VHH binders against Riboflavin biosynthesis protein PYRD, chloroplastic (PYRD). Designs and how they scored, part 3

Target 1, 366 residues: Riboflavin biosynthesis protein PYRD, chloroplastic (PYRD), of Zea mays (Maize) (b6trh4)
Amino acid sequence: PRLAAGALSGRCQAQAAGDLDDAHYMRRCVELARKAAGHTSPNPMVGCVIVRDGRVVGEGFHPKAGQPHAEVFALRDAGNLAENATAYVSLEPCNHYGRTPPCTEALINAKVKEVVVGMTDPNPIVASKGIEKLQGAGISVRVGVEEALCRKLNEAYIHRMLTGKAFATLRATLSMNGIITNQIGKGADQSGGYYSQLMKEYDGVIISSDLAKMSALPLSREAGTNQPLCIIIAQGESSRLHIPSLSQEHASRAIVLADSPVTVEPAGVEVAVFRQIDLESILQLLAQRGLCSVLVDFREAGESFASLLNDFQEDKLVQKVVVEVLPFWLASDGLSNLAFGGSQSFPLKNLELRDVNGSVLLEGYV

## First folded at step 4 (VHH; framework vhh_podentamig1)

Design b17 (from p10 with S103P)
Fold by ESMFold2-Fast, scan of step 4:
Structure b17 (fold): chain B 366 residues (1-366), chain A 122 residues (1-122)
Amino acid sequence: as target 1 above (366 residues)
Amino acid sequence: EVQLVESGGGLVQPGRSLTLSCAASGFTFSEYSYGWYRQAPGKQRELVAAINSGSTLYADSVKGRFTISRDNAKNSIYLQMNSLRPEDTALYYCATKGYRYGPGKYTPLDYWGQGTQVTVSS
């Protein structure tokens, strides 16, 4: 006469299996999106997977600003198989007209049954409008599958959208006894090294003029890299700055931000002169130029460069830190480091660590 | 410019087989996905079988009985229908869907043939 416990248990097991499938397909969207790392700014990285009867029938990702969105590639791939299918997309489909019709119309025209969204558009003006349009057309929409993973994928895009500033990560190298050094670990800038990987992922890298004068400009050795813009901070340069590692053919790889007029060798390097150089203005300028992410590379950094990082936590200018700890102990006469970071201590969040060719790489959020 | 032409329909007895063919012209055949749809009088058009470059799909009512295939060299799509039932009686359509991307515009493709009648009756 009573409901059998097995009936409710069966429902819970069916629900759990469906939730695992959703997570699987959404993680596949993120994998697809990552294929475009370093190529999409100022646009987000997006992947899309179309599924029918537990089978992937279409896949796509947004490969580059100006090219079709992930949904369009996935729908092309699926064709007729998209009808009555479920589309997984890591970011809410766009609902605004640009030079092409919005992705919401593409999904509606393909007659998909359901759309599963990782995260809503971070722009408050457009958030949920794509979802509302899909629902208005009779399409079921579910939101928030693997949301944390989808937000992490686009953390720089989200930050730029909400603040009008580039997402900034501070990179520094320490000895085992806590002394800031100008080195990077063995192999870090070679193919497969963590620094080479960062140069592939970040839109720009901010370096001191001293580093630019004495070392090769930062670049990735990973295949298919869209090389980062090198932003060279020239404080106190009176008249000339020579960048020996930069050819005239590659002058567009660098920009010099100076506090006074300076002539750069090689010719062709853009120079922007500021009455006062501060990190907030730099990050706003870079965002206006279409950069979503920049790495602040703390090497060969004098007092002026270090001062750009004063109160970076209080001012919310740096979002993440990447600290490499080298496997050596430096002499005590090197213990005096330039102070930066402001007057207040603060905890780092979501601290991760990994071994990078004998060094320890620590990553944490401010 | 894109044209799909179905053939192979007709009157067949229950339990027999029939093969439908769809000839495509006016575009690069191998770049597109194709499907077979059917519509019985008074009912909505339904997907029967679909094929892209790597996958096939079938309606539950035809799984195990119907097989969709493509021949890119002949610009043709086929639907092999085995163990036909009176319920399979319908007008059968070949269709292609997808997108054509041009400078500053993409155009959804939703091309249909005129249909071929299949009647399963004793």
Scores: ipSAE 0.007, ipTM 0.507, lowest interface PAE 9.4, mean pLDDT 84

Design b24 (from p10 with R100S T107Y)
Fold by ESMFold2-Fast, scan of step 4:
Structure b24 (fold): chain B 366 residues (1-366), chain A 122 residues (1-122)
Amino acid sequence: as target 1 above (366 residues)
Amino acid sequence: EVQLVESGGGLVQPGRSLTLSCAASGFTFSEYSYGWYRQAPGKQRELVAAINSGSTLYADSVKGRFTISRDNAKNSIYLQMNSLRPEDTALYYCATKGYSYGSGKYYPLDYWGQGTQVTVSS
């Protein structure tokens, strides 16, 4: 009876432990995927963990567009231990040929017993095709473990796939009394600072021509960063624009979007001229160029730059806001308090706050 | 050329121990995983034990009796088989399977030794 009682008690606990283990391994996939932050666009960030007898025997992540996917690296790491194991992957395995065989074929050839998927492919045309192929080969598939976390990891990739536009986050700085300022907090753009971290994570940053003329172009101080493309908005500029912080050999770090012909110094900076500059067209252009995410940096921004953000909520052009509140009470002359965002008020969703070296950083979804 | 060579098989009585060795050549030994597989007369080939850089695994039928180990300095894999039973009688293979990554793509690995016969009988 003692042994029988222990076995019966352990049955429900064993199932609960299995569900907790699934979440644990899926969270590990997300941690692995984040190692490639800023390097994968236009591809998603993906991690994979191969588990056998309650232990990790292989790990991998997708490091860069053009390189193999997470499943391949995890299978390489696991080798013989992958046979009859469970593979956890944060995004549905691919089922198309590229420079390497499909990840579904790799998992089938390794003879894994089960695949646990965080989220299905966001493209409705290909969604579930990888899962179907695995199931057709006799592999058990479960879907939706830590799905919210996996979706958040790839929110920009998902947005681009569904809309054909880059995921846009609006960054602004306020004083304690609500005055928009052109400053960022102490240490924010230094190594470990929130702005430096954003520059590592985002594919591009949209800035005013005034900011580009007056300050160093945005960049990350974090090690191993793939620096963001700086998209400079040149509305009403004269025939010449000088970017003093940019060298000619690094001209490819910036692109100028102008409403009239302009000559940019240094030479070699790409210029695209539009009859009229609007945010939707910019986000479509950037997505077409392979950017999944852009930060709209609201510094040294005049009325023309602010007007790009008119009705951004109604038009679904901005998905997220990051607002830093500085520990200062500033005098206002009315010019430092520019209203933007359209004619209707709206609530922010999933608002989070944190202390960043004495400033308050607020993050919310539109 | 990748080559795996097994040794140490033979005739042994039930309850005794035997150690199999696998010598690897033709590639960087420490970068890959290795497994011991066996095939008994009239049965399918099965994975017995496997080892990579951080983990080992065993088939339920041998767990607690067999131990897999590696010696990177000697480019060798070992299978220590204790408390042998007649049902352990099989041809034992050393193998390295999976994928290696280099030059922007991956290369499948599927290399097997010739096998070494283990016979457990009185």
Scores: ipSAE 0.012, ipTM 0.576, lowest interface PAE 8.1, mean pLDDT 85

Design b4 (from p10 with Y99W)
Fold by ESMFold2-Fast, scan of step 4:
Structure b4 (fold): chain B 366 residues (1-366), chain A 122 residues (1-122)
Amino acid sequence: as target 1 above (366 residues)
Amino acid sequence: EVQLVESGGGLVQPGRSLTLSCAASGFTFSEYSYGWYRQAPGKQRELVAAINSGSTLYADSVKGRFTISRDNAKNSIYLQMNSLRPEDTALYYCATKGWRYGSGKYTPLDYWGQGTQVTVSS
């Protein structure tokens, strides 16, 4: 589809924001960065806004690995209006030289008067180097505007940077009386549903081999999605595994992590065999492959799959939980007291809840 | 160490086909865009085909005859060359260029293979 020229002009005027504070422009940087959700790993999501005389004159975001950075797009958009302007950027500008000048040099060459940074680079070796370079060139730098929001935007990137492991979120579904179910709420995997939205945001999804055999592989129905890699955990499988919902043309959508040799149908699906499958090794492997975030989807999960989550809190392997509570009271079969990852009790932090088409979605940090 | 290694070049008669391959190592292959370039003696190096995660691009001189593809599982890209002509004679290079941001650092990408010679003559 094509946008009318008048729509683009009207959008630029709608960005006029006289008397808005730093927080407003930084929130706009985060909104811009979010447009690339699911596309940037292993790079961070970054947005940049150039402001002159209380008006937005340039905007940009980092759309995917290998493409120009947010500052470059914003400066190109602003053109000559970047001179003596203030640049807002959600993450500290880079300061590395090579064939293309780094973002710090781009800002210096554009002669911006001030840079407002949401958060410093999480890598301690390079933290503040970009800020120091800008200050050395006579550019005013302020740091920490909407820092919590900027860190939340890149929580998976930061986690991977600091630990060498993918950021892991555990997803499970419960009945109102606490029975773990293999269901997903009505409409959750359709366009606009919470599960569809998660599939757009996460780089990968870890599922049981039983789920892969019985149903369609997880995917997002949101427009513009970079589909997550499906990591299929095959413990105790026979020598052959058939994934009926996967075509040979899309074999690269999945990898199989097995505890014994297995032949996968369709052909072309990568298989890695381990003597012992443990969550830490999986998360390290995925980080090495460039994944920043993975969702552990607890459906059709047997004892072996559940055991991957033993001590996940103590070992710091899972950072976040997403629990859907269905509006059903199910007949108890003794499973209402089932617990996984229950080596110790702990409170969840920053617990949030929302209604998702009649179900309750609970999100909290470990 | 990032390395690109071309193979598949050789001497071939006009009208025949040849497939070039490029094996990449030392980085996450699927994140990057790749191109095939060629340079004949005394001429400028030119891009003949490029591929990223979502699209392909071809020079007008090869469009309809050459096909670029990638295999992320094998960390390789390929150039299928059909209906070869004497003017396709050149040293063919596999390359990836640009910037990588990862682990808090910007790393320049300007990696080239050694080249593989393609000679089209009777």
Scores: ipSAE 0.000, ipTM 0.105, lowest interface PAE 19.9, mean pLDDT 82

Design b5 (from p10 with Y101W)
Fold by ESMFold2-Fast, scan of step 4:
Structure b5 (fold): chain B 366 residues (1-366), chain A 122 residues (1-122)
Amino acid sequence: as target 1 above (366 residues)
Amino acid sequence: EVQLVESGGGLVQPGRSLTLSCAASGFTFSEYSYGWYRQAPGKQRELVAAINSGSTLYADSVKGRFTISRDNAKNSIYLQMNSLRPEDTALYYCATKGYRWGSGKYTPLDYWGQGTQVTVSS
């Protein structure tokens, strides 16, 4: 009928306008969630915004494991203003009682009218359960606003949930003519540098024992950082490993994974000895310890360290690569090539590039 | 132990003003949000105005006429009602809603006063 046709046309235009407003508030949820980068593992990063009459009346994010979820902080902030409001949340609200009450119950008790969700829970066993609970209580739910952005925010959490392994990013530095360099770009590890930012974001960093012996252990210079765990791979080491940049007070900042017994200086550094060290076992171990993400830092890396990465594409052990290209042309008698990853060539996806203080930073997915 | 006590209601003529007060006790007043709700005969209870630490909110029916405010030193919330209409006749409630963190979990807050009658008539 003509009346129904007119109503559908009006809904189409209203839907487009609502989608633009939803995107705005969902992007704000992601901005809030990012404030907790590096602090939430094994939990996801989540942000929540409560909106009434086109105005933000409450905001919250999940600040670290063990603290309340984003929805609870946003509802606390909004208080009475949450009633009949719309709640935007970057990840489906939890529906299970743990150390904190379910966020679905919090939203229901606050009498919110609508919930807009960025992405559903990545665990297929519980996916949509929170949404169903909210709908059962008479709350309108819309899903998938800025979903790609919300998934990217939690890519490591999602990967760990689905595979039982830590999300791994390979970081390497090359000269303009493709020669591996053990240097990092000027300012990269200083405040505002890309490496300093990575150290804030990643739960751990895997480095060679040679790098640990000759350089300061990786750390972030960013304010409010929860420093990454340094996983030191000791293959073929002598009976003693000295890490000169690490104090006994900070021994818990590092663990050593060795293929033979080794005594680490300073005292207090955890050592795990394996008959054979392989990347898959490392990533499983780190996930079991609560790490969602690790950066594999390819500096001062010998053949043994490189061998950990031989089939990373075929075995699906590395999800992402970050390659810094320095503005140098090195002599032809230079270092080895990055010739590992798989027995066949493969493309990288979603390639991004940026200028980082005169160097080019390339980021792509395997 | 948490108590909200409303006062200031009464009979007023259309076009006049009235100020409602809500005195709160039994908790740290400044940490919570507060709202004024009303319920007219035969109608659902509705939020009229609300205030938290950074924002105020008003129902469309009262926007421009009513003003909510708080005095943390006196543990009190106020609703200044100007240009009153017969449609504003209702029982007015002061309420605090939200969450309190304690004992390892968030506990919902849902405390209400007994209400104060506002009648706008001849």
Scores: ipSAE 0.257, ipTM 0.705, lowest interface PAE 4.6, mean pLDDT 86

Design b6 (from p10 with N52R R100T)
Fold by ESMFold2-Fast, scan of step 4:
Structure b6 (fold): chain B 366 residues (1-366), chain A 122 residues (1-122)
Amino acid sequence: as target 1 above (366 residues)
Amino acid sequence: EVQLVESGGGLVQPGRSLTLSCAASGFTFSEYSYGWYRQAPGKQRELVAAIRSGSTLYADSVKGRFTISRDNAKNSIYLQMNSLRPEDTALYYCATKGYTYGSGKYTPLDYWGQGTQVTVSS
């Protein structure tokens, strides 16, 4: 029975190796997808690898809205090597014409043997339709490899599809003694800094009109960035708002949401006037404009701006918080706490800590 | 019009070598991948070897015996077949597969030659 025992051991080792290979290739899909961070909205970030005989023969990712999807690039890369191969894709392949042709058609025409999917389409109307199309063509489909990682990659896309609202992250900076600061940590907004990286990743950034008057508008210093739309909340402004850091040629980088008619300088900045400004309406408007994610940058804010956040947990308007703690004890008493969010205390989930050039960065989910 | 023309097939004895050639015309040769497929009577057509830029792939049945190569200057791909066996007897096809994407349309590329017969027997 030594040969029989060896065969059983070999089978268990082969199964474990296969499971590790699936996870490995799916993590590679996510790495590829991340290359397009900040460029894909309203579409998801997607990566695809074509595998044959335990080796990657093609790779692709969705680089930006209006361009082909990850599967199409991976299939082009693999060419004839795609036939009877396995395709790994972080999100269920589409089977509807949109800005690009359906990926199910591409996979079927390439005659792949199997498709391994990280997560199904979050849209209930189309969920599993791509999988069903592939199976109907004789292609084997497996679903759920590294699903949590694939969902995290597209958390903003998923949130927008399910709620019709942009995914919102609250950012704030505190001193060690809990004083809200208008500054951010040393190097945070320089290339490689956490704030610069957030500006690359997020579709929009919501700031107060006070911050827009005093400081340069948020932007990323990372190479290849699609700069975020700056959403400026103008509450209680007089008839004129001047944004000194914005040139007329770049007026489209900002929109102003106001509670009364205002004339914005520079000319060309879009203005939307509401009788009352509320966060839910803002997040719906931004989702309708194709934004999946926004950062609420809480640096220079009066009571009106803070009031947008009063019940964000109960209203489910903010999904994530990013708090930077500076290594300083401040002597002045400005805004001494973040006294908003909900009428009841609530825990943050999946809390992570990072050292960011001597400051502590805390990230957690609501 | 894309056209692929195979040549080099014939009758050979077991253990001998044969080189197949495929000449491509009607498109930009260097942009595409190429494969050699074979079909024996009563069997499904199978991929034998494929080449995409510098990457190559071989069927398990031919690994170590067959070598695929390309010559972009001659718009040709080759299949060098060594240590031929009777079970290698088949009609051998050259094919290019993939896609073009332009003007919002996915257009599959699936062009095949007419095939060249390889018979391994004594």
Scores: ipSAE 0.013, ipTM 0.557, lowest interface PAE 7.7, mean pLDDT 84

Design b9 (from p10 with L57Y)
Fold by ESMFold2-Fast, scan of step 4:
Structure b9 (fold): chain B 366 residues (1-366), chain A 122 residues (1-122)
Amino acid sequence: as target 1 above (366 residues)
Amino acid sequence: EVQLVESGGGLVQPGRSLTLSCAASGFTFSEYSYGWYRQAPGKQRELVAAINSGSTYYADSVKGRFTISRDNAKNSIYLQMNSLRPEDTALYYCATKGYRYGSGKYTPLDYWGQGTQVTVSS
């Protein structure tokens, strides 16, 4: 027989094309979800795309807590075209009642034929419940398309759900010879800079009281930013703390965590007093207040601030590190290295490197 | 109050054409999607054609024969049915689905007209 050799391999080629379509639409969901970065906590970032005959007929994302979920916006956009269509969603649709109908109910009422899910709900108590409800209504469900990308999108949300603590990233700046520096790279805190982007993405930023006294409080210069809560650690402070860069009208955007009673200027800044300040208690408090992610910004940090980070790897308190290496060779000054992560050396996982306006930015997981 | 009113149904011979119209009132017409559904005796209601602001859909059974269109100025949608077959005999409904934002909440929409009968005799 001299028929084309590809006749039986057509099924493998068709499957590969279908897998590429799924990945394409799921990546679009993640792209949509990222438009809400910094706005959704304590909720996850979610995107949804409705597809019919290989065409996108509806798109949506969850813009902020209290607003409808991604599925609702996508279904509104698709309207009658959602019926017998395929819905792609980056996170398992919710099955609980809120201000809008549950996302599972919305998908069932729209009579979608199929739902493709990036990742299941990270809460083991509710995981698969939304999927089961959809299947019980006669809707086909497939799970795990671009799962790694979907999990990375919501790493802080997942961490908070599983641990009851905020996801913590340690940020530090080093010289080429490993000396800690209190500066950040050229343009880093300006629009488009990596630090400005972090301030848009993170729910809170933990800083030393010395940084708060000497510098402007961290903020993002990106358009549409929901500015992070500034958590100021006041260890061994006198009875009065002045934050000269903070205006009266913005006092509610900062909180002072102190080891003794302290009066803060400007008035209106919340103060929480602890007999002993430890990172675990801070991360639990922030999660209880609805923050999923916090950046620990290691600038103007004395040994007392550094002690919060002792054994962070062994205690699993810090999940990620972001280290900027400046193109300078510096003389040693004060605290000269970051040797507080644990009693033993440990490798970083999923290490990423990039050039950020002449500095090297290193990102890795603990 | 949302109201959808169909018209244009009737008795027609196989191979001929018929145009259905749907007049909508009680909401901002241009913001919503519209569809034509049909239900034959003893069968479940099925989507025949749908239109939103950027896209159209047709069931495989009518693709190439039926055309859905909208006129936002007249608050109307139309279903142009060509090359009609006995199998197209059904009660045809105009519907709008989606969500309305009002009074601080999103409310699901699932509004239907009363239907118009199309009979294709052989």
Scores: ipSAE 0.145, ipTM 0.603, lowest interface PAE 4.8, mean pLDDT 85

